# Ledger of designs, part 30: VHH binders against DegV domain-containing protein DR_1903

Target 1, 288 residues: DegV domain-containing protein DR_1903, of Deinococcus radiodurans (q9rt62)
Amino acid sequence: MIAVTTESTADILPLQLGYSGIHLLPVPLGHQGQVYSERELPPDQLVNLIRTTGEPARTLAIDDEVVARTFEAALQGSKSGRLVHVASGSRFTPHFEVAARVAGQFGVRVQVIDGGTVSYALGVQALHAAHLADQGADFGQIARALAELRERTLLTFAVESLDFLRVNGRIGNVAAFIGNWLGLRPLLAVEAGEVVSKARVRGQAAAVRTLLSATHQFQHQTGETLRLYCGHTIGGEGAAEQLQGQLQAVYRDLPAPLHPLGSGLTANVGPGVVAVLAFPRRFGLGHA
Key: E = the ipSAE of ESMFold2; O = the ipSAE of OpenDDE; V2 = 0.75 times the mean of E and O plus 0.25 times the DockQ between their complexes.

## First folded at step 9 (VHH; framework vhh_8k46_1)

Design Z7 (from Y2 with T28K E101Q; at its last look DockQ between E and O 0.01; V2 from the best seeds 0.00; counts 0 for: pae O 15.0 > 2, grease 25.2 > 24.2, placed apart)
Fold by OpenDDE, look of step 9:
Formats: C-alpha cells, structure tokens, sequence
Structure Z7 (fold): chain B 288 residues (1-288), chain A 122 residues (1-122)
C-alpha cells in the first residue's frame, strides 16, 4: 500500500491518525524570531502571545531535512515503497514547493500533490488518499480522486478580523477601516487554491445564517448527500455550536461534528473563527 | 429596541484613570461587537476601541494603545473601557456603539448611546 503524509496543520484528529496510518510533517510556527512546534504553542498560548506582544505569528517553511526524514520514515512503513504527500495550497504556503523539491531525492517513489487548501479540508484529502491507498489505488487514481474532491468541497469561514490574514500575507487588498466595522464579520472561502471574499455580515448570528445558506446552496449545486463539519478556532466554539444546531435541524440524518482547528490555522486567521466544511459523503475517510 | 447607556465619565488630572461602562439591551449582546468612539469639540468623531462579540478580539486606535483596555461581560450585557494615563488630548465626549441587524433586515444599523464627557485637565 502507498503511504500517505500530510502537514501537521491539516488538523486531523488523533483518532483519525491512529486508524489511517498517516504520517504528519511538522510545520513550525514563528513569532519574534522564535520557532515553535504546534505542541509548544497551542492556540490559547498563541493568541496570548500575539496579544501580549502585539506581534503576529506565522507558519514557517519546513526544513528540507525534516521533510526528507518524514518521507523516509513513511516509506519504511510502506510495503509498496511508495508515498503520496498531500501539501497545503501552493498559492499561500511554501510547503508544496519544498516537498516537491525534496521528493526529487526519492525518484519515482514519492508523489507530491497540491491540495489547494488548508486545515481540515487538507486533512480530509489526506484521509481520503489513505483510504484509497488502503484499497490498492495507484498514484494516478489518488491524484484524480483528490482533484474531484477539491472541486466538490466547500470551505467557508467567518472571521472576527482580517488583520491576521493581512499580516500573514494571505489577503493582498484588505479594505481600509470602515466606520461600521464594529459588527463586521467577513466571510471568506477557499476557492481554486485562493482565499476569496464571499460576504460581509454583522454579528455571529448573521455569520452563522450565511454559512448555513452557503451550505444549502452547495448541497443544491452538488445534489449529493454531504459530510458536514463545523470548524472553529479558539473562541469560536459558541458560533460553531450554533452552526451545528442549525445544520442538524435541517439535515437531521447527517452528523455535523465540531472540529477544533489548531495553532497553524489560528496564526493565519485569528481567534473566533467559525467554518463550515462540506463535501460529498461518497468520499470515504477510512475506518471512522 | 436597542438601548445603550454609557456612564463613568468625569474630570481627571493628567495621568489619571477613568473607567467607562456601557450597558446594552434590546439585542443578543454576545453576538455583536461593541465599540467606543470619542468626539472632541471642533473635531470629527474618531474610533477609540472595539471588542468582538466573544471578547476574543480587541482593537485599539494607535493614540490609545497601551493606555486603554476594552473588555466586556456578556453575562451583564456590559462593555467597559479602562482608561489609564489620561492626557489632555483624551478630552472628549465618549460614545458607546454597536452594529445591529434586525431579523429579516438586509441592512445593519448603527446604534449609539448617549455620550459621556471625559475632561482631562490640570
């Protein structure tokens, strides 16, 4: 079977990692010249650090040696001697490029895929890849399947502020301060490997309603039974619970679990974020 | 109806401290950001500070950063502005504000409380 790796910022749950066999490539965080692992800087500490210092944090590029070591470890566990690495979107992270470069050292054994997304959306691709690999899929089959999954994935999130995205270079043109921003919650989506603005709403309730609406529209467009997830960064629990309640009221037969998002994403989008992730249920995620 | 009631203004000497409070009613308080603005005589109203609904995010004007602290108690429907190291240039009428969108309304509304005067003078 083909081994699967992805970035530690893919927000895959420990249980999922356990049954999937996915190996994580650790992504470092940077703040004021100091480098942290995600374990060393959990979301609550990350936010406190940013607030106390007034300086932003960001995900850093991964060292080539760390990538190579991760690939080697994963390959040793693979009976096939082959590996697929699912990387975060190449348009907003350097991780794909680094992974691809290092993959060259392994010849045809390692295939790197641009996931074109972040956080648990990336995690879902990795889990699906692992599922397919378990079924005996080859590189081409996995690549095609993930491409299809990307095309049929909704990732929309409401942020409390654009400042985190701005300082991390994720958004080029951030609107100037508007007098009515007091209740402003921008809704953003990941589309075609980029972060795009979808709407501007005021208040948590409005944000949740808009996320719900987006989900409904997406469901109508796909015409498929969906898997639903309510993602949130630290401080976004209440909004996520509200979203979950609304989704479950409409889609009674579908679970919409809460999914906490880690420090990697929090560094880029900030606290208080709520997100909806949706994709067709036919895309399997493995044993769980 | 949305109501905002500000209090805590007064006269202080330079270097002194004041704490403003704004009690809110008529909406789900925790769902909306709260902010403080101020207007000095002959000047335009300017942003001072804001806090998100959950309290997870705070924002400050550069002129007050490090001196003012915004906080909120959602159980009391109240937002606070702790003002330390006050300066003469902080003299202004301070206003509490929120944005609120009524149910089935496509447009948010800006709501303002009555101002509370802050005077910093020796």
Amino acid sequence: as target 1 above (288 residues)
Amino acid sequence: AVQLQASGGGFVQPGGSLRLSCAASGFKFSDYAMGWFRQAPGKEREFVSAISGSGSYTYYADSVKGRFTISRDNSKNTVYLQMNSLRAEDTATYYCATDYQYVKSRYPYDYWGQGTQVTVSS
Scores: ipSAE 0.000, ipTM 0.222, lowest interface PAE 15.0, mean pLDDT 86
Fold by ESMFold2, look of step 9:
Order: C-alpha cells, then sequence, then structure tokens
Structure Z7 (fold): chain B 288 residues (1-288), chain A 122 residues (1-122)
C-alpha cells in the first residue's frame, strides 16, 4: 500500500501513529537561536519558556535533508514503493513548497498533496489517506477523497491574541486587526485554504456559544452525521469542556472528545485556544 | 465490562530486561489499537509505544526506540512490551490503554489498565 507522511504539527495522537503507520516530518521549534523538537518542548514547558524569557517561539523551516530522510524511511516500509505526503496548507506555511521540491528528487514514487489546513484538520486528512491506502487506494483515489474531505471540514477557533500568529508570520487575512485588538477574542476559521475572521467576542462563554453556533450551522448545511472534536491548547481546557458539554446537549448521541493541541500549534496560536473540528463520520480514520 | 490487566513489573538492575503483559477483555480486541504509557513521580504521563489492532503498525517514543518492542497476540487478547537495556530513567508506573470508547469520552484514552511498577536501580 501507499505510505503516508505528514507534519509533526498535525496533532496526531501517538496511538493513531501506531495503527496508521504514518511517518511524521519533524517541524522544528526555535527560541532565542536554540532549536528544539516538539517532544523536547511540550506545551507547558514551551509556554513557561516564553513567559520567563519574554521572547516568542516560532516554528521553523524544515531542512531538505530532513524531508528526504523522512520520505526514505517511509518508503522503506512501503510494499508499493510509493508515498503520499500531506502538507500543511501552502497559504499558511512554507512546508508544502519544501516538500514538493524534495519530492521532485524521488520522481513518481513521492507525491505531495496541499492539505489546505493545519493542526488536527491536517491530521485527519493524513489518517484518512492511510486508511484508504490500507484498503488499496491509488494516489488519484486518495487525492480525490482528501479534496472532498477538505470541502466538508469545519475548523473554527477562538484565540486569546493575534500576537502569536503575527510573530510567526501566519497573520494572513486577519492582519487588518493588528492594533485594533481591544480586549476581544478573535474567532477565526480555515476556509478554502485561508485563515478568515468570523467574529470578535468578549469572554469564554461568548466564544463557546459562537463555536457551537458555527457547528450547528455546519451540520444543518451538510446534513451529515458528524465527527466532532473539541480542540484546545494549554490553558483552553475549561473552554473546551464547556464546548463539549454544550455540543453534547445539542447532539445527545454524538461524542465530541477533547483533543489537546501540540507545541507547534501552540507557538503559532498561543495558549488558551478553544476550537471545534467537524467533518462527516463517513471519512474513516482507521480506528478512530 | 472492559478490563485491562497489566503485569510483569518489578525490580531490575540497569541493563536488565522485563516483559510487561496486558490482558484485555470485554471488547473485540483485534479491532482496537493498544498503547503503553508511563508516569514517573512528579511527571506527566508519557507515551511509550503503540500497536495497531492487526499488529501491522507499531510506533515508539524516541526514548525507548531500539530497546523496547511492542507486540500482541490476538488469540490471547494480550499486548506485550519487551523492555531491554533498562535504564534508571525507565523507572515508572506503566499503564496499558485502548481507545474502545474513545469517541464517547472526554479524552481519547478512557480505558486504562491499573499500572504495574517498573523500578530500575542498582
Amino acid sequence: as target 1 above (288 residues)
Amino acid sequence: AVQLQASGGGFVQPGGSLRLSCAASGFKFSDYAMGWFRQAPGKEREFVSAISGSGSYTYYADSVKGRFTISRDNSKNTVYLQMNSLRAEDTATYYCATDYQYVKSRYPYDYWGQGTQVTVSS
């Protein structure tokens, strides 16, 4: 079957890596000239480092040699000798460009898909790709399925500050709000491969209500049974629990598990983030 | 009810070996991934290793790669962790877990076995 790789910032859980066989392309973290893996700086240590030094952390570009080594390792385990890499959205990060450049050195054996998203929305694309590959899908079938999944995915989140996105160069279409942040929490979404502003709200309860409203609208528009996740960075656990409770009150038989987000995403969006990820349940993730 | 029964912990000297077992019941074992986690005093629980339901996929934390081997026997509903070249840093309570009710819980790993203590010292 076709091997699958994606980025370490896809927030795939360790057990899921085990059953899917996905290889991760490590995205490094930088702070004051020192380079760390995400494992070396878990979210609580990352936030503490930023707070005690007063200096931001950033996700860094991935060296071509690291990308090539990752592709080679994944290909060694592949019976087909073929690999698909699902990259974070090309409008968010440089990682698609780097992966595509390196993939050219492998010819037809390595193909790269622009995931058009980040975090666990990217992770679910990689998991679905691995699931389809295990069922014997070829590249074209995988690419078409992932395009459909992207079209039917809701990713909406409330940040505490735009400063983390700004210092990482991920501010995008919301740059117009720099300097106009006056005690309000921006509520953002990933739509058509771009970050867009959806609202500015005051307080946790308003943020959670807005995320719930977005989920309800999305479910109504798609008419499908959804898989739901309540994502959070460190410090956002309470908001995520409140969101989960409100989702379960509306969708009584539909679970919405909490999903912690890793250090790469925390560096880019900051602590205290709460998010909803939704997509149709028919897109299998292997073992869920 | 779902039951996970971990065993095989104990005291060993550095460089020694132990094999942990986790016997499972109450669900269709071969359909679900199994994982091992550990927690040292004063530390957060950390991932050690995972194996897919079929056994075709395995993953290891960098700290144990090359020293630990996860396996499963679906006919016995049991997952194993072979721990070689043990170090003082491996001292922890080891837990097995499954995601059987993952989608209906607050967190991804709702079913955890009781821990088994591994102590590595001279």
Scores: ipSAE 0.000, ipTM 0.348, lowest interface PAE 11.0, mean pLDDT 84
ESMFold2 (binder alone), look of step 9: mean pLDDT 78; pTM 0.773

## First folded at step 10 (VHH; framework vhh_8k46_1)

Design W1 (from Z3 with D31R S56G Y57E; at its last look DockQ between E and O 0.01; V2 from the best seeds 0.00; counts 0 for: pae O 15.9 > 2, placed apart)
Fold by ESMFold2, look of step 10:
Structure W1 (fold): chain B 288 residues (1-288), chain A 122 residues (1-122)
Amino acid sequence: as target 1 above (288 residues)
Amino acid sequence: AVQLQASGGGFVQPGGSLRLSCAASGFTFSRYAMGWFRQAPGKEREFVSAISGSGGETYYADSVKGRFTISRDNSKNTVYLQMNSLRAEDTATYYCATDYQYTKSRYPYDYWGQGTQVTVSS
């Protein structure tokens, strides 16, 4: 079967990595000139560093040689000798372009898909790709399925501040048009591979209410049974639990599990984030 | 509170067999996948095996395929790892895990427990 790689910032859970066989391309973190892996700087330590120093952290470019070694390792474990890499959205990070350049060194054995997204929405694409590969899908079948999944994915989130996205260069000019009133929390979405502003809300309850409303609208528009996830960075756990409870009160058959985000995402979006990820249940992720 | 109690570790000679168990409580066991990871000194924790909530799907790391068998008894809330043809490189602390720990806000480390030591030595 075709091997699958994606970025460490896809927030795939350890047991999921185990059964899917996905190899991770490590995305480094930088703070004040020091470089860390996500393992070396877990979210609580990352936030502590930012707060005590007053200096931001950033996800860094991945060295071409690291990408090549990751591809080589995944190919050695592949009986097909073929690999698909699912990259974070090219409009968010340089990682797609780096992966595509390095993939050229491997010819047809390595093919790269622009995931058009980040975090567990990216992880879901990688898991679905691995699931299809286990079923014998070729690259074209995988690419078409992931394109459909991207079109049918809701990812929306409430941040405490746009500053983390701005300093990481991941937001473009959206901050110029978002209100700067004290105490407001931006509510953002990933749409067509871009971060867009959806609302400005005051307080946790309003953020949860707005995320719930977005989920209701999305389910109405698609008419499909959904998989739901309540994402959060460190400090956002309470809001995510509130969101989960409200989703379950309406969609009583849907578990809507909480999904913690790692340090790469925390560096880019900050602590205290709550998110909803939704997509049709028919896109399998393997057994769990 | 979620509790995972791994047991059954010990000393065994190369070529021998050992059976690990993990008793689970604090969640609806049959709804969630269970698995085993291991960690040798100075190495990263690595995947060993997983089993679906129903028990119908099993997964193994390449290094243990054909030698280890995962199973579960949902009536006893217990997952097992039968380890046959043990080798020195199987020496590690073995941890059981569940997908349930990722359905709450708590981080995965809080649910791993202390594991059970397996030592394969002549």
Scores: ipSAE 0.257, ipTM 0.671, lowest interface PAE 4.1, mean pLDDT 85
Fold by OpenDDE, look of step 10:
Structure W1 (fold): chain B 288 residues (1-288), chain A 122 residues (1-122)
Amino acid sequence: as target 1 above (288 residues)
Amino acid sequence: AVQLQASGGGFVQPGGSLRLSCAASGFTFSRYAMGWFRQAPGKEREFVSAISGSGGETYYADSVKGRFTISRDNSKNTVYLQMNSLRAEDTATYYCATDYQYTKSRYPYDYWGQGTQVTVSS
């Protein structure tokens, strides 16, 4: 079977990592010149650090050596001697380019895929890749399947501030709105590998309604039964719970579980974020 | 309601220094970028400097780089502009502004305060 790796910022749950066999490539976090792993700086500590110091944090570039070691470790565990690495969107981070470069050292053994997204949306691709690999899929089949999944994935989130995105150079096309933003909450989406502005709303309830609406529209567009997740950073749990309740009220057969988002995403979007992730149910994530 | 109150302007000789302050209220200060603009008589308002909500990012017009320093104290809801090595061409009414979206030289910002006059003359 083909081994699968992805970035630690893919927000895959420990249980999922356990059954999927995915190996994580550690993405370092930076704050005031210090470098942290996500383990060293969990979301609550990250947010506290940012608040107490007043200085932002950011995801840093990955060293080639770390990438190589991760690939080697994953390959050692692979009976096939082959590896697929699912990287975060190349328009957001340099991780894809670094991974691709390092993959060259492994000949045809390693294929790197641009996931075109971040956080658990990336994680879902990695999990799906692992699922396919378990079924005996080859590189081409995995690549095509993930491409299809990317085109059919909704990732929309409401943030408290755009400062985090700016600091991390991920503001993209967010400047689409004209007018007063004070007291408003921007809703953003990842589309075609970019962050785009979708709306600006006042209040948590409005944000949740807008996320719900976006989900409905997406469901209509795809015409498929979806898997739904309610993501949140520190401080966004209440909004996520509200979103979950609304989604479950509309989609009775969909659990729409809460999904805590990690330090990597938190560094990029800040605290108080609530997100909806949706994709067709036919894409398998393995067990649990 | 959003309020921005600038102060610290005055008369100064060339080569002198001034420090402007802008006190903000009516919003969560740390969430929003703050900026300074200036307008001389008969000229358009121009970007001077800006700082992100967290203070981690600062921006300057080319004309003031190396001379002016923007800072903020989020505990006091105040943004500052330290102006050193002042020149006659720095004479203008200086305005404090806030922008939620970004700290670029974009004009206009979302909210503007009252201006404070800076006059550099021998």
Scores: ipSAE 0.000, ipTM 0.203, lowest interface PAE 15.9, mean pLDDT 87
ESMFold2 (binder alone), look of step 10: mean pLDDT 77; pTM 0.768

Design W2 (from Z3 with D31S G53W S56G Y57E; at its last look DockQ between E and O 0.01; V2 from the best seeds 0.00; counts 0 for: pae O 13.8 > 2, unsure alone 64.4 < 65, placed apart)
Fold by OpenDDE, look of step 10:
Structure W2 (fold): chain B 288 residues (1-288), chain A 122 residues (1-122)
Amino acid sequence: as target 1 above (288 residues)
Amino acid sequence: AVQLQASGGGFVQPGGSLRLSCAASGFTFSSYAMGWFRQAPGKEREFVSAISWSGGETYYADSVKGRFTISRDNSKNTVYLQMNSLRAEDTATYYCATDYQYTKSRYPYDYWGQGTQVTVSS
C-alpha cells in the first residue's frame, strides 16, 4: 500500500491518525522570534500567548531535512515503498514547493499533491488518499480522486479579524475589506486554491446564517449528499454549536460534528473563528 | 462591563496639538480594535481613526490624514490619538470606541465611551 503523509496543520484528529496510518509533516510556528511545534504550542496556549503579548504568530517554512526525514520514515513503513504527500495549497504556503523539491531525492517513490486548501479540508484529502491507498489505489487514481474532491469541497470561514491573515501573508484576495470593514465580520472561502471574500456580516448570528446559506447553496450546486463539519478555533465554540444546531435542523441524519481547529490555522485566522466544511459523502474517510 | 474613559481634550489655538487617551477596562483589550470618532454640534458623528488589535494596521479619515496619529499600549489598556496641526474644523466631542470583531473605519462600533471636548479657536 502507498503511504500517505500530510502537514501537521491538516487538523486531523488523533483517532483518525491512528486508524489511517497517516504520517504528519511538522509545520513550525513562530512567535516573537521563537519557534514552536504544534505540540509545544496547542491552540489554547497559542491564543493566550497572542493575547498576552499582543503579537501575532505565524506558520513558518519547513526545512528540507525535516521533509526528507518525514518521507523516509513514512516509506519505511510502506509495504509498497511508495508515498503520497498531500500538501497545503501552493498559493498559500511554500510547503508544496519544498515538498516537491525534496521528493525529487526519492525518485519515483514519492508523489506530492497540491491540496489547494488548508486545515481539515486538507486533512480530508489526506484521509481520503489513505482510504484509497488501503484499497490498492495507485498514484494516478489517488491524484484524480483528490482533484475531484477539491472541486467538490466547501470551506468557508467567519473570522473576527483579518490581522492574522495579513501577518501570514494571506490577505491579498480579501484586501477589499481593509478600511471598509468597521463593525463587520468577514466571511471568507477557499476557492480554487485562493482565499476569497464572500460577505461581510455583523454579529455571530449573522455569521452563522451566512455559513448556513453558503452550505445550502453548495448542496444545491453539487446535488449530492454531503458530509458536514463545524470547525472552530478557540473562542468559536459557541458559534460552531449554533451552526451545528441549525445544520442538523435542516439536514436530517447529518451529524455535522464540531471539529476543533489546530494551532496552525489559528495562527493564520485568529481566535473566534467558525467554519463550515462540506463535501460529498461518497468520499470515504476510513473507519471513523 | 466594558468601560472606555477618554481624556486629554481641551482648548487649543489653530496649529496647536493635543493628545487624547482612552483607558479601557472590562474586556481583553489586546483582542479588540480601537477607534476614535468625533461629533461637532449639529453634525453627525464621524470616523476619525482606528487601530487593529495588534497595532499593525491604522486607519484615518481623509480629513485628518497626516495630522493625526493613533497608537495603543496593550500593556496599559490604552489607545491614544495624537492630534497635530489642529484646525477650527477639528472642534468636536471626541469619542473612543471598540468593537469585538476587527478594525472598523466606519460608524458604528459596539461600545462607546464618554466624549472629551476638543475646541480649536483663536
Scores: ipSAE 0.000, ipTM 0.220, lowest interface PAE 13.8, mean pLDDT 87
Fold by ESMFold2, look of step 10:
Structure W2 (fold): chain B 288 residues (1-288), chain A 122 residues (1-122)
Amino acid sequence: as target 1 above (288 residues)
Amino acid sequence: AVQLQASGGGFVQPGGSLRLSCAASGFTFSSYAMGWFRQAPGKEREFVSAISWSGGETYYADSVKGRFTISRDNSKNTVYLQMNSLRAEDTATYYCATDYQYTKSRYPYDYWGQGTQVTVSS
C-alpha cells in the first residue's frame, strides 16, 4: 500500500497515527531565535512564553533534508515503494512548495497533494488517504478522493484575535478585518484554500451559535450525514464543550468529539479558539 | 484529570494467554477510540491494536493479527486486550491509549500512564 505522510501540525492524535501508519513531517516552532519541536513547547508553555516575553512564536520552514529523510523513512516502511504527502494549503504556508521540490528528487515514487487546509481538516485528508491506501487505491484514486473531500469539508472557527495569524503571515484575505475589531471574535472559514471572514461575534455563546448555524446550513446544502469534530486550542475547551452539547442535541447519532489542537496551530491562531470541522460520513478515516 | 490504568500483565510461557484491561476515567469514554501500544526494552513504542468508540471497528498490527483481540465495555469504561499464542517477541510494557489526550501541560505523546508488563519466557 501507498505510504502517507503529512505535517505535524495536522493535529492527528497518537492512536490515529498508530492505526493509520501515517508518518509526520515535523514543523518547527521559533521564538526569540530559539527553535523548538511541538513536543518541546506544549500549548500552555507556548502561550506562557509568548505572554511573559511579549514576543510572538512562529511556525518555521522545514529543512529540505528533514523532508527528504521523512520521505525516505516512509518509503522504506512501504510495501509498495510509493508515497503520498498531504501538505498544508499552499496559500497558507510554504510547506507544499518545499515538499514538492524535495519530492522531485524521488521521481514518481512520491506525490505531493496540496491539502488546501490546515490542522485537523488536513489530518482528516491524511487519514482518508491512508484508509484508501489500505484498500489498494493508487495515486490517482487518492488524489481524486481528496479533491472531493476538500470540496465537501466545512472548517469554521472563532478566534480571540487576528494577531497570531498576522504575525505568522497566515492572515490572507482577512487582513482588513483586523483593526476594526471592537470586543468581537472574528469567525473565519477555510474556503477554496484560503482563510475568509464569515462573521463577527461577541462572546462565547454567540460564537457557538454561529458555528452551529454554519453546520446546519452545510448539512442542508450537502444533504449528507456528517462527521463532526469540535476543535479547540488551549483556553477554548469550555466553548468546545458547549458546541459539542449543542451539536449532539441536533445530530443525536453523532458523538462530535472534542479535538485539541497542538502548538503549531496555537502559534498560528492563538489560545481560546473554538472550531467545527464537518464532512460527509462516507469519507472513511479507517475507524468508522 | 484523565487516568488510564492498565493491568493484567504477568509472566507466561510461550503459547500462553493473558488478558489486559485498561480502566479509564476523567473523560467521556464512549466518545473516543481506545487502543494499545507496547514498548520493548531498547525499542520505540509500537502500535498494537485499536478499537473505535462504538466497538464496531478494530485494528491490529501485522505482528499480532489473529492472536490478539481488542474489545471494550462502555458501561464499565474499560478496554481489553486478549492476548493468545504469546511469543517471546511480545515481551514489552503495554500501554493503554485514547484519542482524548487533553492535559494542560502535556503534548499528546507525553502521557501514557505506567503500563503493564508482559513477559513471555520459558
Scores: ipSAE 0.148, ipTM 0.593, lowest interface PAE 6.4, mean pLDDT 85
ESMFold2 (binder alone), look of step 10: mean pLDDT 77; pTM 0.765

Design W3 (from Z3 with D31N G53P S56G Y57E; at its last look DockQ between E and O 0.02; V2 from the best seeds 0.00; counts 0 for: pae O 14.5 > 2, placed apart)
Fold by OpenDDE, look of step 10:
Structure W3 (fold): chain B 288 residues (1-288), chain A 122 residues (1-122)
Amino acid sequence: as target 1 above (288 residues)
Amino acid sequence: AVQLQASGGGFVQPGGSLRLSCAASGFTFSNYAMGWFRQAPGKEREFVSAISPSGGETYYADSVKGRFTISRDNSKNTVYLQMNSLRAEDTATYYCATDYQYTKSRYPYDYWGQGTQVTVSS
């Protein structure tokens, strides 16, 4: 079977990591010149650190050596001697380029895929890749399947501020939304590998409604039965629960579980974020 | 409109205790995290403590850990700060906020209540 790796910021749950066999490439976090792993700086501590110091955190570039070690470790566990690495969107981070460069050292053994997204949307691709790998899929099949999944994935999130995105240099075309944010909450989406502005709303309820609406629209566009997840950073739990309730009211057969998002995303979008992730149910994530 | 009113401040000797309250209105209180900040004369406003919407998670500045306890009663739209073992350096005007959710420590805050003065002196 082809081994699968992805970035630690893919927000895959420990249980999922356990059954999928995915190996994580550690993405370091930076704060006040100090470097942390996500394990060393979990979301609650990250948020506290940012709040107490008043200084932002960011995801840092990955060292070539760390990438190489991760690939080597994953390959050692692979009976096939082959590896697929699913990288975060190349328009968001340099991780894809670094991974691709390092992959060259492994000849044809390692294929790097640009996931074109972040957080658990990336995690879903990695999990799907692992699922396909378990079924005996080759590189081409995995790549095509993930491409299809990317085209059929909704990731929309409501943030409290654009400050974190600005600090991390990832505001992109969202800059057009910059203005007076007093009492307003921006809604953003990942589309075609970019962050786009979707709306500005006032209040949590409005944000949840907008996320719900986006989900409905997406469902109609795809015409497929979806898997739904309610993502949240620290401080976004209430909004996520509200979103979950609304989604479950509409989609009775879908659990729409809460999905805590990790330090990597939190560093980039801040606390108090609520997100909806949706993709067709036909894409398998393996067990559990 | 969002309104936050802090109360419970006063004069206390070192080692003493105070309990601050912040009454909130104008928003769905139970959906938002709440925080306490303080500002001493000539110093910048600093984070003291925060609590998640459900109360399940709490955060503290290192300087107050083990001494202060934040809590909330969502049925009363109120957040509390129990301050024990008070020190002279705790002297400040204390503010309640819901704005802390996006950690705008370096930026203007959106929602602040009126402050309550805490003075720790022998």
Scores: ipSAE 0.000, ipTM 0.211, lowest interface PAE 14.5, mean pLDDT 86
Fold by ESMFold2, look of step 10:
Parts: structure tokens; C-alpha cells; sequence
Structure W3 (fold): chain B 288 residues (1-288), chain A 122 residues (1-122)
């Protein structure tokens, strides 16, 4: 079966990595010229560094040699000798292009898929790819399934500021729409591989209400049973708990677990973020 | 509050057996996968085994396949690891794990609570 890799910023849980067999491509963090792994700089320490120095952290480009070693390790464990790498969206990061360049060294054995997204939305694609690979799917079948999943995924989030996205160069088209007027918090979504502005709201309650409304609209439009996740960075736990409670009051049969984001995502979106991730439950993640 | 309490470790001779258990509370146990990780001194934590929410699917690291058996009892909120044919390299602290998220957990690679020590020695 085909081995699967993705980026450490996909925020896949440790137990999920264990049963899926997914290998992670480590995305480095930089702060004032020092380079860290995500493990070396957990979110609370990352935020403390930023606040005490007044300098932002950023995710960095991944060295070709690191990518190649990750691919080699995943291939060594593969019975098929074949690998699918699911990269963060090419409109957000250079990681797809780096992975594709390195994959050329491996010929037909390594295929790179542009995930068109970030965070656990990317992690879900990787988990679904691993599930399909365990069922004997080939590259083409996996690529088609992930394209369908991508089209049927809601990822929307409320940030405290666009400054973190700006300094990491991840803001794209919405740079023209940014504005922190009178304490408003941007509400953003990932749509068609790009970040877009959805709303600007005042305060946590309005942010949670808007995320709930987006989820309800998405569920109505798809008409499918969904999986729901309440994502958050450090400082966003209360908002995520509030969102979870309100989702569960409306969608009694749809668990909406909290899903903490790691340091790579925290560097890019900042502390205090709350998000909703939704997609049809029929896309299996390997544990039913 | 979520609690995972691992127990059943001890000293055993090579070739021996132990049964670990992990009692879980504070979440709907039957909705989530459960599993085991281990950490030997000076090494990183490594995956040992996992079991699906219903118990219908099990997963094992290659190093333990055929020797260890994971199971769960959803009526008792407990996951088990039967470890047979133990070897010196199985010596480690064993940690229970779940894919349930809880608010007091440290972020994903540092949420490990207490474990149970397994020592395999002559």
C-alpha cells in the first residue's frame, strides 16, 4: 500500500499518527535568526517569546535534504515502494513547490498533492489518504478522493489580528481587505485554496455566533451528516468551548471535539484563534 | 476533568507476560480510539498499539506485532494491553492515549500524564 506524508503543521494527533502510519515533514520555526522545530518551541513558549521580544515568529522553508530524508523514511516502511505527499496549499506556502521538486528525484514512486488548505483540514486529507491506501487505492484514486473532500470542506476561523498572517506572507488576496477598525476581529475562510474574508465581528460571542451560523449554512447546503471540529490556538480555548457547546445544542448527534493547533499554525494565525472545520462523515479517517 | 490512569506494570523476566490496563474518565469513552505509547530512558516516545472506538480494528507497531494484544471494554471505560513474550527492548514507561481532546492537555506532543513502568530483565 501507498505510504503517506504531510507537514507537521497539519496538527494530526499522536494516536492518529500511530494508527495511520503517516510520516511528518517537519516545518521549521524561526525567531530572531534562531531555528526551532515545533517540538522545541511549544505554543505557550512561542507566544511568550513573541510577547517578551516584540518580534514575530515565522514558519520557514523546508530544506530539500529534510524533504528527501522524510520521503526516504516513509518509502522504506512501504510495501508498495510508493508515496503520496499531501502538501499545504500552494497559494499559502512554498512547501508544495519544494516537495514537488524533491519528488522528482524519486520518479513515479512519489506523488505530491496540493492540499489547498492548512491545519487539521490538511491533516484530515492525509488521514483519508492513508485510509484509502490501506484499502488498496492507487495514486489516481487517492487524488480524486482528496479533490472531492477538499470541495466539501468548511474551514472558517476568527483571528485576533491579521498581523501574524501578514508577517508570514500567508495572507494572499485578503491583504487589500484587512483592517482592524475599532476592535473588530476578522473572520476568514479557506475557499478554493485561498484565504478569503467573510466578516468582521466585535467580541468573542459574535465570533462564535458567526462560526455557528457558517456551520449551519454549510450543513444545510450539503445535506450530509458532518464531522465537526472546534480548532483553537493558545488563548482561544474558551471561545472553542463556547462554540462546541452551541454546536452540540444544535447538532446533538454530531460530536465537535476541541482540536488544539500547534506552534507552526500559532505562528501564522496568532493566539486566541477559534475555528470550525466541517466535512461529510462518509470520508473515513481510518478508525471509522 | 479527563483522566487516563495506566496500571499493571512491573518487573518480569524475558519471555514473560504482563497485562496493562488504563481506566478512563471525563469523556464518552466509546466514541474515541484508545492506544498505548512507550518511552525508554533517553529515547522519544513511540507508538505501540491502538484500537478503534468499537474495538473492531486494532493496530500494532511492527516491533510488538504477534506478541501484544490490545483490547477494550466500553462498559468499564478501560483499554488493555496484553504483553506476551516480553523482551529486554520492551522495557519502558507505557502511557495510555486517546484521540479525545481535553482543555487541560498540553499541545499534542506533550499531553502525557503518568504511565506505568515495565521492566524486562534477567
Amino acid sequence: as target 1 above (288 residues)
Amino acid sequence: AVQLQASGGGFVQPGGSLRLSCAASGFTFSNYAMGWFRQAPGKEREFVSAISPSGGETYYADSVKGRFTISRDNSKNTVYLQMNSLRAEDTATYYCATDYQYTKSRYPYDYWGQGTQVTVSS
Scores: ipSAE 0.441, ipTM 0.781, lowest interface PAE 2.5, mean pLDDT 86
ESMFold2 (binder alone), look of step 10: mean pLDDT 77; pTM 0.768

